# VHH binders against Putative NADH dehydrogenase/NAD(P)H nitroreductase: the designs that were tried, part 8

Target 1, 191 residues: Putative NADH dehydrogenase/NAD(P)H nitroreductase, of Methanothermobacter thermautotrophicus (o26223)
Amino acid sequence: MKLLWTSQHIKVTVHIDGKVSKMDVLEAIKTRRSIRKYQDREVPEELIDKILDAAMCGPSAVDERPWHFIVVRNREMLEKIPEVHPYGAMVKDAPVAIIVCCDSSLEKIPGFWVQDCSIASQNILLAAHSLGLGAVWTGVYPLEDRVEGIRRLFSIPEHVIPFSVIPLGYPAENPGTRDLFDPDRIHLEKW
Key: E = the ipSAE of ESMFold2; O = the ipSAE of OpenDDE; V2 = 0.75 times the mean of E and O plus 0.25 times the DockQ between their complexes.

## First folded at step 20 (VHH; framework vhh_vobarilizumab_d1)

Design s2 (from r2 with R56S T101Y S112D; at its last look DockQ between E and O 0.01; V2 from the best seeds 0.00; counts 0 for: pae E 16.3 > 2, unsure alone 62.4 < 65, placed apart)
Fold by OpenDDE, look of step 20:
Structure s2 (fold): chain B 191 residues (1-191), chain A 127 residues (1-127)
Amino acid sequence: as target 1 above (191 residues)
Amino acid sequence: EVQLVESGGGLVQPGGSLRLSCAASGFTFSWYAMAWYRQAPGKGRELVAGIYSGGSTYYADSVKGRFTISRDNAKNTLYLQMNSLRPEDTAVYYCARFTWYDKSGEDYTLPDEYDYWGQGTLVTVSS
């Protein structure tokens, strides 16, 4: 399938199953995979903007919208992220990464910020995929070492909690599709 | 913002020469294959020449031996040297960025495989 996104000055084509079409929501969800290999290719700022727009469109508890985003393109910084994130090795190979953070001062109900930032992170992944990019969710919170590592590296204030690091780029791998549907996990009316 | 800006077009006599330039900005120029397309009045857009990120080139048969595509990555500029110009070379010439990185098996002749285009520069070959 090839997803074609056109604007006045940009035409983004994503090939999915050899057809040019727009990826619908269910298709995006179903076909999304974690991508950890990236092309030596820059991601246009316009795509990042669209991804961030999508990230901010998710629901949050009582509309608290506690999320902040750090967009990292600097190669030196990208290369340092794996030093504080043991499972973030692919970040150094990505042209860009988004760090999703929570500003605790914006939190209205304690604890729901995790859900809010999760939704934002997932929207980043889905939006990236729909735009022909690959991405992967690398968890930071709640692991203290990762939280503090990212905090120090990016001079993040104490009231702001780094939640996830999401490298993105044009994919250099195709993990294929998988069927994760499990009817045994579905309970009707009661357990 | 990604931008491609063509320049160097104009009126020339048959047998003359022109050098087109395309100034690229807003992206890492060296990472991308680039191409020149042209569109004559009443005709479709056609590939003229392409250059890979590594510097290898490809040409339409109609311009082989007459046109040379090159790039200066330090200047973020794509060039098209056009020699021995013919009336049939009259067209608007467009600079384009290839959507994909250099891969084997890619069809570089497909306009849909280019994601950014300049506004074009007019080349008129007439006596």
Scores: ipSAE 0.000, ipTM 0.264, lowest interface PAE 13.0, mean pLDDT 87
Fold by ESMFold2, look of step 20:
Structure s2 (fold): chain B 191 residues (1-191), chain A 127 residues (1-127)
Amino acid sequence: as target 1 above (191 residues)
Amino acid sequence: EVQLVESGGGLVQPGGSLRLSCAASGFTFSWYAMAWYRQAPGKGRELVAGIYSGGSTYYADSVKGRFTISRDNAKNTLYLQMNSLRPEDTAVYYCARFTWYDKSGEDYTLPDEYDYWGQGTLVTVSS
């Protein structure tokens, strides 16, 4: 008897406060916007769990999966992030932030962890959007002053590299969608 | 209070060199991209060179290869080394601090927006 994958692994229906999130994947990608203003409303732990599950579904170089995540809800810690990250001022106003990190001891191919953590970071943004949340990727790596500042603030060990800080919450703004397709960026067969 | 104070300007002959300095205070200098702008009489301000907090630099085509921007984060100081000076380099030179966010809080600004300027230092290139 052979076991076969069922269609139940193609789409996952989730319940969030009695609502079902059913967004087409292309719609999610095209409508996701960076959100920097948040409602004064807590984000349930179960939504954070679903977002991090999605983050870990990304591909990685030789399946190295070098990512670790720090979930920050403490107000005093969120308020300190702008002290070491000048372009992360909105983080102090978010109910929660996720710090995406690389554990360099998990690397199997040197240097591809940047791609790996970028994929995880983008998945966080898309998953948050699909759950009715807004988020923004604030860059940490490769800016050494920001890397060291975040490492110090969160007691991150030397072999772990903070990559991004992603504040999120229920959005208090709606920037609208954009049409960014540019056919001049497409090269057939060669440059 | 944010302060940017330029110095090092003066009169120099064509082909000469000057080094401009900008002393910064009232903010965490190492967190911000910085730039030099210049303004000749009767003209608008134009970008000369910029340097990101991580040390990457960019230059206007007119000064590439002749000018070098640098920073000393320990001394909160921005520099512009100007070599092979020409009469067309005559201008008031301004130090500027960059902000990535809209100053009003309505929109985010692109990397080439600046929110604080020094008072300027005059560079005159003439025989």
Scores: ipSAE 0.000, ipTM 0.128, lowest interface PAE 16.3, mean pLDDT 82
ESMFold2 (binder alone), look of step 20: mean pLDDT 79; pTM 0.795

## First folded at step 21 (VHH)

Design t1 (from r2 with S53K E113A; framework vhh_vobarilizumab_d1; at its last look DockQ between E and O 0.02; V2 from the best seeds 0.00; counts 0 for: pae E 17.1 > 2, placed apart)
Fold by ESMFold2, look of step 21:
Structure t1 (fold): chain B 191 residues (1-191), chain A 127 residues (1-127)
Amino acid sequence: as target 1 above (191 residues)
Amino acid sequence: EVQLVESGGGLVQPGGSLRLSCAASGFTFSWYAMAWYRQAPGKGRELVAGIYKGGRTYYADSVKGRFTISRDNAKNTLYLQMNSLRPEDTAVYYCARFTWTDKSGEDYTLPSAYDYWGQGTLVTVSS
C-alpha cells in the first residue's frame, strides 16, 4: 500500500523566528531534512529544554533510560569538534550542539543502549524541526576514533559512551521534500 | 589509524578478468559498509559497487552483471571481481569506508558519503 503524506495534501502552518508551531507528527517526520547551514542566530535555552524533554520521552529497553546529553554552546569547543569528527564540519557554524551519550552503568540489558540512544537522537531531530529549527545527526558511535576524540574533548568518563553529535540552529537552507517510500521493502506474512 | 590498501590492478585485455582486494586496518571492519569507486582520466570519482555490513550489495548500472563486490570479515578484506572488462573500465579504483553521519536523503552513491579512502590501484583495459 502506497499512502503518501505531503505538504500539498496536509495544510500546515509553521512559524519560524522563535514561535512555537503545532505540526502534525506525520508531517514532521516526512518533512524533516538534515540541515547543515544555520543562521547567525542564538537558539533560546527554552527551545533546547523542550527538545531534550522530547528526547527523554522515547522508549528504552526495560525502561533503562541510559541517555545523557551534553549541550555545547561555547564557540571554542564547537570549533574543536571537527578536529576529531571528520564529517562534523557544519558543527563550527551551529549556535549549539547536543551530544547524546550512553551511561553504561544504567544499562539493564546488554547492547540495547544503541537503540535507546538512537531513539533519543531521532526525537531530538523531530522536536527541533517542529520548533522551526534545523538539525543533523552526525555519527560518533561505533566509530572508535570519533568516540575517543569526543570523549577526550569533553572529558567524558570511560563508562560513558558518546553516541552522536547533533548541531542545530535556525535553518539557512531549505532542501525539498523527499519521496523515499519503497513498497518493495514491505514483506507480508514472511520475508 | 585507519588504513585502506588496494591491490590487484594491472593491464588486461578486453573481455578479461581481474580481482581487486582492499586490506583494511585500524577499525572494526565488520561494522562498516564499504564501496569501490573509480576515477577515469579527466573524470570525477564514480561509484562502482557497494556492500552493506549485512552483505546486501548495490552496483552502478555500467557494471551490473559483470562486477561482483564481496567481503571477508575474518580477513578484513573487501573484494571486487571484475569480469568481461571493457576499455571504458580503465580507471584508478578506490576502496572507501562508509561514514556514519546523518545522510538521510543523501545519495549513497556520492563520494561525500565515505570518510576514508585508499590510495587506489590502476586498472588498464587495452588490446
Scores: ipSAE 0.000, ipTM 0.122, lowest interface PAE 17.1, mean pLDDT 84
Fold by OpenDDE, look of step 21:
Structure t1 (fold): chain B 191 residues (1-191), chain A 127 residues (1-127)
Amino acid sequence: as target 1 above (191 residues)
Amino acid sequence: EVQLVESGGGLVQPGGSLRLSCAASGFTFSWYAMAWYRQAPGKGRELVAGIYKGGRTYYADSVKGRFTISRDNAKNTLYLQMNSLRPEDTAVYYCARFTWTDKSGEDYTLPSAYDYWGQGTLVTVSS
């Protein structure tokens, strides 16, 4: 009985330079880089929708799905984010940013929201990349100053925790790809 | 390491007042709801009062109008102002950290909802 591993190759069609290219999941993962420079080009709403759709497709603890997303396109707000996020300088140059948040009222198991929101954030990055966009994960949680800064800036309720700020745009840099595979990080059966 | 250290307990006469303090360390205090519990001799541990990070409070019926829970996030300190003390208020009072920051619908009366506890401070109300 040949276990037909139907590798459902999720092919993502990416428009790069006017050409629709298909990027498979492994390619997206392997070639994704943090992009901190962006073109002076707007990101279509359709792409943001696709990215957010992907963000919500990740697993969560006991399916709690605690994530919320703030889509920021307002230039003034984008420019203010670096004021409360020391490593968010690139946000002011992005045409859009997604703030990933956790609604604590949705949490079912304590502490797992961090993994949940991390998965959502990573899916944003991968989806963005697969769509020909560049993005970078700027961490907010667990740094209190950043959390409160973003909270105040966006009037986020107390029960909602800002987790990450992810600027997005068409990339204006190409850092190249990296081979990060390290066999020394793989342990068989025991440490 | 998370630590909660209660202080302020002692002997007081009926009708008297006492203020308990709980010094918190090892975590971001402002992110957590906190509570006071008490355990009287021969009785189970019971919720006295709770306070959310935003300042919302809840009280056991037995202490409503007499006790006030408050917090100073800048000092990482939880307080319980106890007025009009009664002999039945005699107990060891415990500071507790709520597992959740702000959870609607959670049973805050369950000790299992709290993940860290202080060692307690004894309050004795006696003539």
Scores: ipSAE 0.000, ipTM 0.232, lowest interface PAE 15.2, mean pLDDT 88
ESMFold2 (binder alone), look of step 21: mean pLDDT 83; pTM 0.843

Design t2 (framework vhh_gefurulimab; at its last look DockQ between E and O 0.01; V2 from the best seeds 0.00; counts 0 for: pae E 16.1 > 2, placed apart)
Fold by ESMFold2, look of step 21:
Structure t2 (fold): chain B 191 residues (1-191), chain A 127 residues (1-127)
Amino acid sequence: as target 1 above (191 residues)
Amino acid sequence: EVQLVESGGGLVKPGGSLRLSCAASGFTFSWYAMAWFRQAPGKEREFVSAIYSGGRTYYADSVKGRFTISRDNAKNSLYLQMNSLRAEDTAVYYCARFTWTDKSGEDYTLPSEYDYWGQGTLVTVSS
């Protein structure tokens, strides 16, 4: 083997760092779009683990961390979600969905679980985007018919509240980046 | 600086056991799937075993039932318990980190899916 081939092995070891391949956090926030069309391609378990790790990194009221997650890959179950969630039609076409739930027995400050689960849900969207996946947040809470429908479908106990359903997969659409900054929404010192 | 340092290689008789360790530093270990690969002289690197961040494990057919991969996230360490060793297990064993990005879908058996590699530890199985 030539010295070039030995240098290639050394270079490959040095060059296979993920430092330059990771998405900047501001880039992720600004470029994330709701994705409702997915490739017929499985999402690896490793990526779901990374997404859920990120979901659990969010702050919560007094560190109560009330969240639980149901990972749904079963085709029959994914196809049933739109029956109880009318604007979750894209869920049947996703390879996987994550249901974000609150365990009310973990609440330390009443009523802040909505903010806590919203933070976890947004982290799921951002982490999925940074990993090359597309996702969309479909609302469950506070719509009582959706809450009860999802609870019944997944045998969720009464002290656990399904908050959101997030289908995800490799995107089959590219809606592009938007510029949504509006200075008129910014108020200095008072309204 | 991301570093993966293997240890625990050595000379062992057929039927014996050996435990490999990989110490990881310079990154959040718990976020990544990790794997062991091996390379016998004159051969390409081949997949041995992988473990996801959540603990799910995968094995090449040639080692299934004899090797056990594990991780200790608190110690930033990856392990490979190798039992019932055979002459064909002789190789340099490499610790590898699965990348976050995926050009063709996740395939934990492909070396191209891994972005950092250790320098390797030699395992020799002979009488």
Scores: ipSAE 0.000, ipTM 0.154, lowest interface PAE 16.1, mean pLDDT 85
Fold by OpenDDE, look of step 21:
Structure t2 (fold): chain B 191 residues (1-191), chain A 127 residues (1-127)
Amino acid sequence: as target 1 above (191 residues)
Amino acid sequence: EVQLVESGGGLVKPGGSLRLSCAASGFTFSWYAMAWFRQAPGKEREFVSAIYSGGRTYYADSVKGRFTISRDNAKNSLYLQMNSLRAEDTAVYYCARFTWTDKSGEDYTLPSEYDYWGQGTLVTVSS
């Protein structure tokens, strides 16, 4: 895998079967799938850094950038996440997970942090995919039991709200691509 | 036209209380962070307190525990409740609107981060 980062353009070159493949932004969006099975392979720190860089490039309300990220590689901690997250079973099999959080002290306009953290989370998914990794968005907020569980597990302060847990790894499954375009969801000028 | 008009200043004894008000007009008040600054005679203007549109508040160390900033978006008003006033609190108090920018290094304590200011209201704390 060869990654080319320029100040103006992010070009990801993925070597698949000895061929260099470029994945543009539309390709990344259209071909991204939730991946819940991972190879027994570590994710290089460099890739995580790139993913987090992408996560922080999203817009936020009045540029409040309320997000924080916990990078979890500790096996014991990864194995504990499913205990407080019923739909997080795959986390224990991932070599790394990113927990996206909101620091409420950074919030400038109330309520927009959900959008902000959602954008960050999606950017993580897209970036991961473009880099040849698989990931899945496991929702924490707004479910109080999950929020409290993750908070307790990672000693997250009260003013910080865990939003999502995103396990990442090299994919051990290929769900294939699907067409999700639905013209019935498009309304012109009015409902 | 953006306008900020302070009121509530006056003479008060040490240990006393005073409530300042700032009436805002000419912009969507609820979208902007607001702040209080003060300037004592012969001194530079200094940060007192700020409140963001989301309600988060900040205070200078010198006023923590004594002053409370609040806002009423329905009334387009900013307030500063000042308790346990001291002689060193004597100053002209200014209301200011924070400029929302996409600049890195945003600092709510810097006067340069504010684009509109009131005329000020004088607070004198004296025995």
Scores: ipSAE 0.000, ipTM 0.274, lowest interface PAE 13.1, mean pLDDT 89
ESMFold2 (binder alone), look of step 21: mean pLDDT 87; pTM 0.893

## First folded at step 22 (VHH; framework vhh_vobarilizumab_d1)

Design u1 (from n1 with S30K; at its last look DockQ between E and O 0.02; V2 from the best seeds 0.00; counts 0 for: pae E 18.3 > 2, placed apart)
Fold by OpenDDE, look of step 22:
Structure u1 (fold): chain B 191 residues (1-191), chain A 122 residues (1-122)
Amino acid sequence: as target 1 above (191 residues)
Amino acid sequence: EVQLVESGGGLVQPGGSLRLSCAASGFTFKWYAMAWYRQAPGKGRELVAGIYSGGRTYYADSVKGRFTISRDNAKNTLYLQMNSLRPEDTAVYYCARFTWTDKSGEDTFDYWGQGTLVTVSS
């Protein structure tokens, strides 16, 4: 018996004015969208700090917390990122980007760092959204060309693996909401 | 050639203030995070303060609230404003250009100045 789940369409009003919306966790998750257009407006350091705090609150395998974060505000550096990340064109237009990296030397168990950095990246997106910012996850790992490109650009040592580039800014677009709930993806007790 | 030249050191009384400068040349200064380190007599070199290319700052606990790192990208200059100086702040202060982390996960730097001596004494 497939449980008929009705998805409630949450109308997300993206406040273009960067007002911190009091969102509960579910609302933040459900209403978050990838934002690729940004206002010509600086993101306060305080917001970045909050976002990074959130990024570090996720679980990690055996609590190894392998993540590192490069905060990029320099305009020229932001403009260079698309040169090594072809799908990161929007980064040049963002006032700030966070590069999530893994320090492999911190790994206690190999391989789980991908999960850890994913959690950190998602927390960045959710935190940004909850703070009235827009962001998008641009994948770096596991594409070797992007990994090496970002590595070279930021002089990242070999034992550190760039994982994602996340541009952030006040949103200059409203892509609307999506209903992504699919009951067909839910299996009860067995496949 | 990359060069970093510190200045502004000297003798100051406890509670006094100094402003250090680091003149950078030979590279695009605005692209790099920079830091101040210090080495006291008989001690190892330690981080004092850092500033990212975007202007975000961080400090050693021992200098928080007293020291301020800043930069002027137009002048290719790094600054360290030191207030409420203490005898334990006596050290040679070095300017450094950021590269990335070492194998231990600590920030590393690829270029250093010759340092400027700060002496805090009554």
Scores: ipSAE 0.000, ipTM 0.211, lowest interface PAE 13.4, mean pLDDT 88
Fold by ESMFold2, look of step 22:
Order: structure tokens, then sequence, then C-alpha cells
Structure u1 (fold): chain B 191 residues (1-191), chain A 122 residues (1-122)
């Protein structure tokens, strides 16, 4: 097995033995950064399947699992997203994006779908990172114009709410790790 | 400031119809589940109908088949079409912004309108 350092700054799988180095969960959480520049390299569908499997492992309110995912690879569609989602400019440069949605007909506790879809979105980011990909969460909900724009662009029905757009691909940047621990945010027993 | 303003109440004979409206402002209407409640004289508030942000509806058993809740998200307006009205439907009707249902089956709301009176008699 030959482990190589790449522009992704992640260990690369070696085909001969097929083994990928396992990343510790805390390392994945601490080293994941928003990645907005991507290589001109396709993301295999198998990796997208693994990422979405991870997304669906998240907890949800009363196990309602309200999430649905739209996988977007079509170049024309990816290029249209910034027209209705102005802070999603990097999406046009990504080989693929995942739209996280809530199907409100699956809600068992109204309103908790936001937490549910947030959990799924974060799992997408962590799973992508663990697989050598970079991603960024771009917010759609609760911004009315973004929600309606994405719904219209992808023919999303009225009872389904687009929550986030997550472009992803092999990274073409390395922003480095940050130390964000702040003990002043920790309160023992009471505020 | 969140505001809910009901209108469309009045006096009607049994078997008649009324359409209630609730104008909403001060929040992103389309993101919130909404409901109609009513309060008859000397009684507590009773759920009539609700509608989720995605359009799914639910009704109290006493009004199923007679009342229809709907929303127009472009106009920030909630509606209640009331058909086949009965004397027991007499109440002040309130528009409410629904939050969630607790584990005991009780709905929670954080804002209420001023109400509109519906009287079914004679």
Amino acid sequence: as target 1 above (191 residues)
Amino acid sequence: EVQLVESGGGLVQPGGSLRLSCAASGFTFKWYAMAWYRQAPGKGRELVAGIYSGGRTYYADSVKGRFTISRDNAKNTLYLQMNSLRPEDTAVYYCARFTWTDKSGEDTFDYWGQGTLVTVSS
C-alpha cells in the first residue's frame, strides 16, 4: 500500500490493497473546513452513496426522518444555482452538489425538521471530508427568495422545503486547521 | 412586530356559509404552520383546523367535511371556508401561529389574533 500526500492534503487510497486510512472522528470534526475551490475531477457515485448513507444516520425528532436529497451533476443546472442563490457562487465550479430538503408530509413534530436537516447536512460535510472531499454548507432556508428560487429551479413541490445546497468535490485549496475552543462559552450547572 | 388580523365573521342562519380570513405580517408566513381556534361563550379555546407550512391539513372531528382551511403564501393570508354552519359553531374564531405539538398531544402557539365573531342563529 502506498500512501501519498496530495493537493487535498488527505491520504490517497492505493488500489492494490484497497485500504483507506481511517480518520479519527474528533480529527475529522476539528479539521473539516469549508472548501469552495474544487479540482476538475469527477466524484464517483459510490462516494455520493456513502455520504448520503451517513446523512441518513443522523438522529431526528421522534425518528421522523423528514429529509430528502437531490443530487445535482448537470453542468447547466449547477451554473443556474447562483442566479437564484447569490451566496452559492462556488456551486458553479463544483462537480456535484447535494440539496437537502424537508418533506413536510413526513413531519411528526412540526418545526423540528430544521434541526433534523441541519444534522443531515453536517453529516454530509463530515462524511465528505473523511472520504477526501471538500464541501461547504450554503444556506437556503429560511431565506424566502432562496427557497423559492431553488424550489422553482428543481421542480420541488410546495410541501417540500429546500434547506441547504452543499457543493462538493476534491479540494483545490487548504485553509488549514483553526483552534476555536473558547472556555468562556462553557457554563457549569447554571448560566 | 408579529400581527394576525382576522375578518369575515358575522351572523348567519343554520346551513349557511362564511369565509374567514387572517392577514399575517411581521414574519415569514410561509415557514409557519397556522391554525384556527374558536372560543364559545364561557368555554375554553378549541382547535378547529390547522395547516402546515407544506400544505398538509388537519381538522377537529366536529368540523370535518364542513370546513376547509387553506393558505395563500403570496398574500400572507390564512383562510377558513365554513359550510353547513350549525348553532354549535357559534364562537369567536382566532388565527394562530402554530409552533409544535407536545408529547401529550397539546398544541403550542406563540401568537394569536384578535378574533372574529361568528354567530349561527335563527
Scores: ipSAE 0.000, ipTM 0.095, lowest interface PAE 18.3, mean pLDDT 83
ESMFold2 (binder alone), look of step 22: mean pLDDT 81; pTM 0.814

Design u2 (from n1 with Y32H T108Y; at its last look DockQ between E and O 0.01; V2 from the best seeds 0.00; counts 0 for: pae E 15.3 > 2, placed apart)
Fold by OpenDDE, look of step 22:
Structure u2 (fold): chain B 191 residues (1-191), chain A 122 residues (1-122)
Amino acid sequence: as target 1 above (191 residues)
Amino acid sequence: EVQLVESGGGLVQPGGSLRLSCAASGFTFSWHAMAWYRQAPGKGRELVAGIYSGGRTYYADSVKGRFTISRDNAKNTLYLQMNSLRPEDTAVYYCARFTWTDKSGEDYFDYWGQGTLVTVSS
């Protein structure tokens, strides 16, 4: 039996003046979009702090909290990221990027760090959106070339695994909203 | 069946050294954090050292700098190198398997060995 849910289209209003409209959590989730174009405007450190705070509020397996965050504002470094991350071209145009990493030594049990870092990354995206910023998740792990590229570029220790690069900035695009609800993906009691 | 078997305990003089071993079986050893606990006569069981699956180690303050926890996943064996032993280190030492962390961040263990006695006496 398929659930007949109707998706509500939520209009994403991009506020240019940095006034963060209060979004509830569902609104933030539903209206979030990947943003790859940014204004020539600096992101205040206060916003980054809030985003990082949110990033660390997610659950982790057995409370491992294996995540580390590299905040990159240096223009030269931002411009170098695309050299080792071919699908991270937009990073060079962002005023700041957060690199989410895992310290593998912190694993109490193996393998769940991917979930943990994913949660942290998603929280970064949601927090950014709620604060009037645009962001995009550019995957690093599990692609070895990207992992090693980012590792070398930022002198990341071997036991630390770069997971994602997330450029952030005030949005210079509005891709609109998407209805991604698919009742065919919902199974009741059994597949 | 999960089994943990400690060995290496014995009588040692103050300032001496011992190496404890814990042979693990019945589960994927590399998948679990492990720890050493000890229980002195008339005292409760206390954490001595822990080692994550990822390799991070932690120690009780009383043993920092003297004890080293390590593991050999290929041999399914946990070790505790104890140096500069003191009379207050006298206890039964237990190997334990990690199971979960509570909301406070405290690690809990489910399976324990029978223990090995370490006596430090002149």
Scores: ipSAE 0.479, ipTM 0.769, lowest interface PAE 0.8, mean pLDDT 91
Fold by ESMFold2, look of step 22:
Structure u2 (fold): chain B 191 residues (1-191), chain A 122 residues (1-122)
Amino acid sequence: as target 1 above (191 residues)
Amino acid sequence: EVQLVESGGGLVQPGGSLRLSCAASGFTFSWHAMAWYRQAPGKGRELVAGIYSGGRTYYADSVKGRFTISRDNAKNTLYLQMNSLRPEDTAVYYCARFTWTDKSGEDYFDYWGQGTLVTVSS
């Protein structure tokens, strides 16, 4: 028996061309994995545009939208990132990377830019995954040596804070999905 | 094993009231959204009311203002207070648990009770 409980906020089914052709949101969230190996294959500019559009759809504190994005395709620049970001070694092998930054002059509530840029970064990961790409978030902020190194490498001004470097490309690995649900982490009404 | 057991159905005259109960076991009741569905003879199951784990409720238009869904998390029990009953409310009433699984979007409720009959007539 087919049963459906639907509110406008529980489930959305998207149909294109008469069949379901896009990844379901919950599927995307549950199956996204950090991908650190990429095919030698160009990522079309159209897909980068879609990913950045998704990044900018995230909520932000008082709608401050403090984020800026640097798209890096230049091979020499990608190869220099590990010199200032030792745990970003896979970036040199990616066809493209996105640097998520905060422009502090757009900040309307002090300190919430970290949440804002985290949301944008996660949206990049999910959008890339939904488009058949793999990505990984490599941390820059709050590690000052990484922040300074990335700022110098990409000529990022003093009032702009590099937050994360996200290499992406068509995946050359499949680490599989995980079941990470842990009911002991859920506290109803109080701790 | 997940179990949902409805009770409180019966014969009642129009304008009367009944309170349905659903005893839940085999899962952490307080973490799940729950709903009441009903099925009249020869008809499909239809949503009556639902309640989220945090207490927000929603109702079918046909019962809004007459029925109240509630839950007692300490007793693992879902309730439906049914007031101003009408002959159109005659049905078997089912308790259902909301689920989050990798099943397709066609299966949002994964467990159902056996049902309790409500008959509204003179």
Scores: ipSAE 0.000, ipTM 0.111, lowest interface PAE 15.3, mean pLDDT 83
ESMFold2 (binder alone), look of step 22: mean pLDDT 83; pTM 0.820

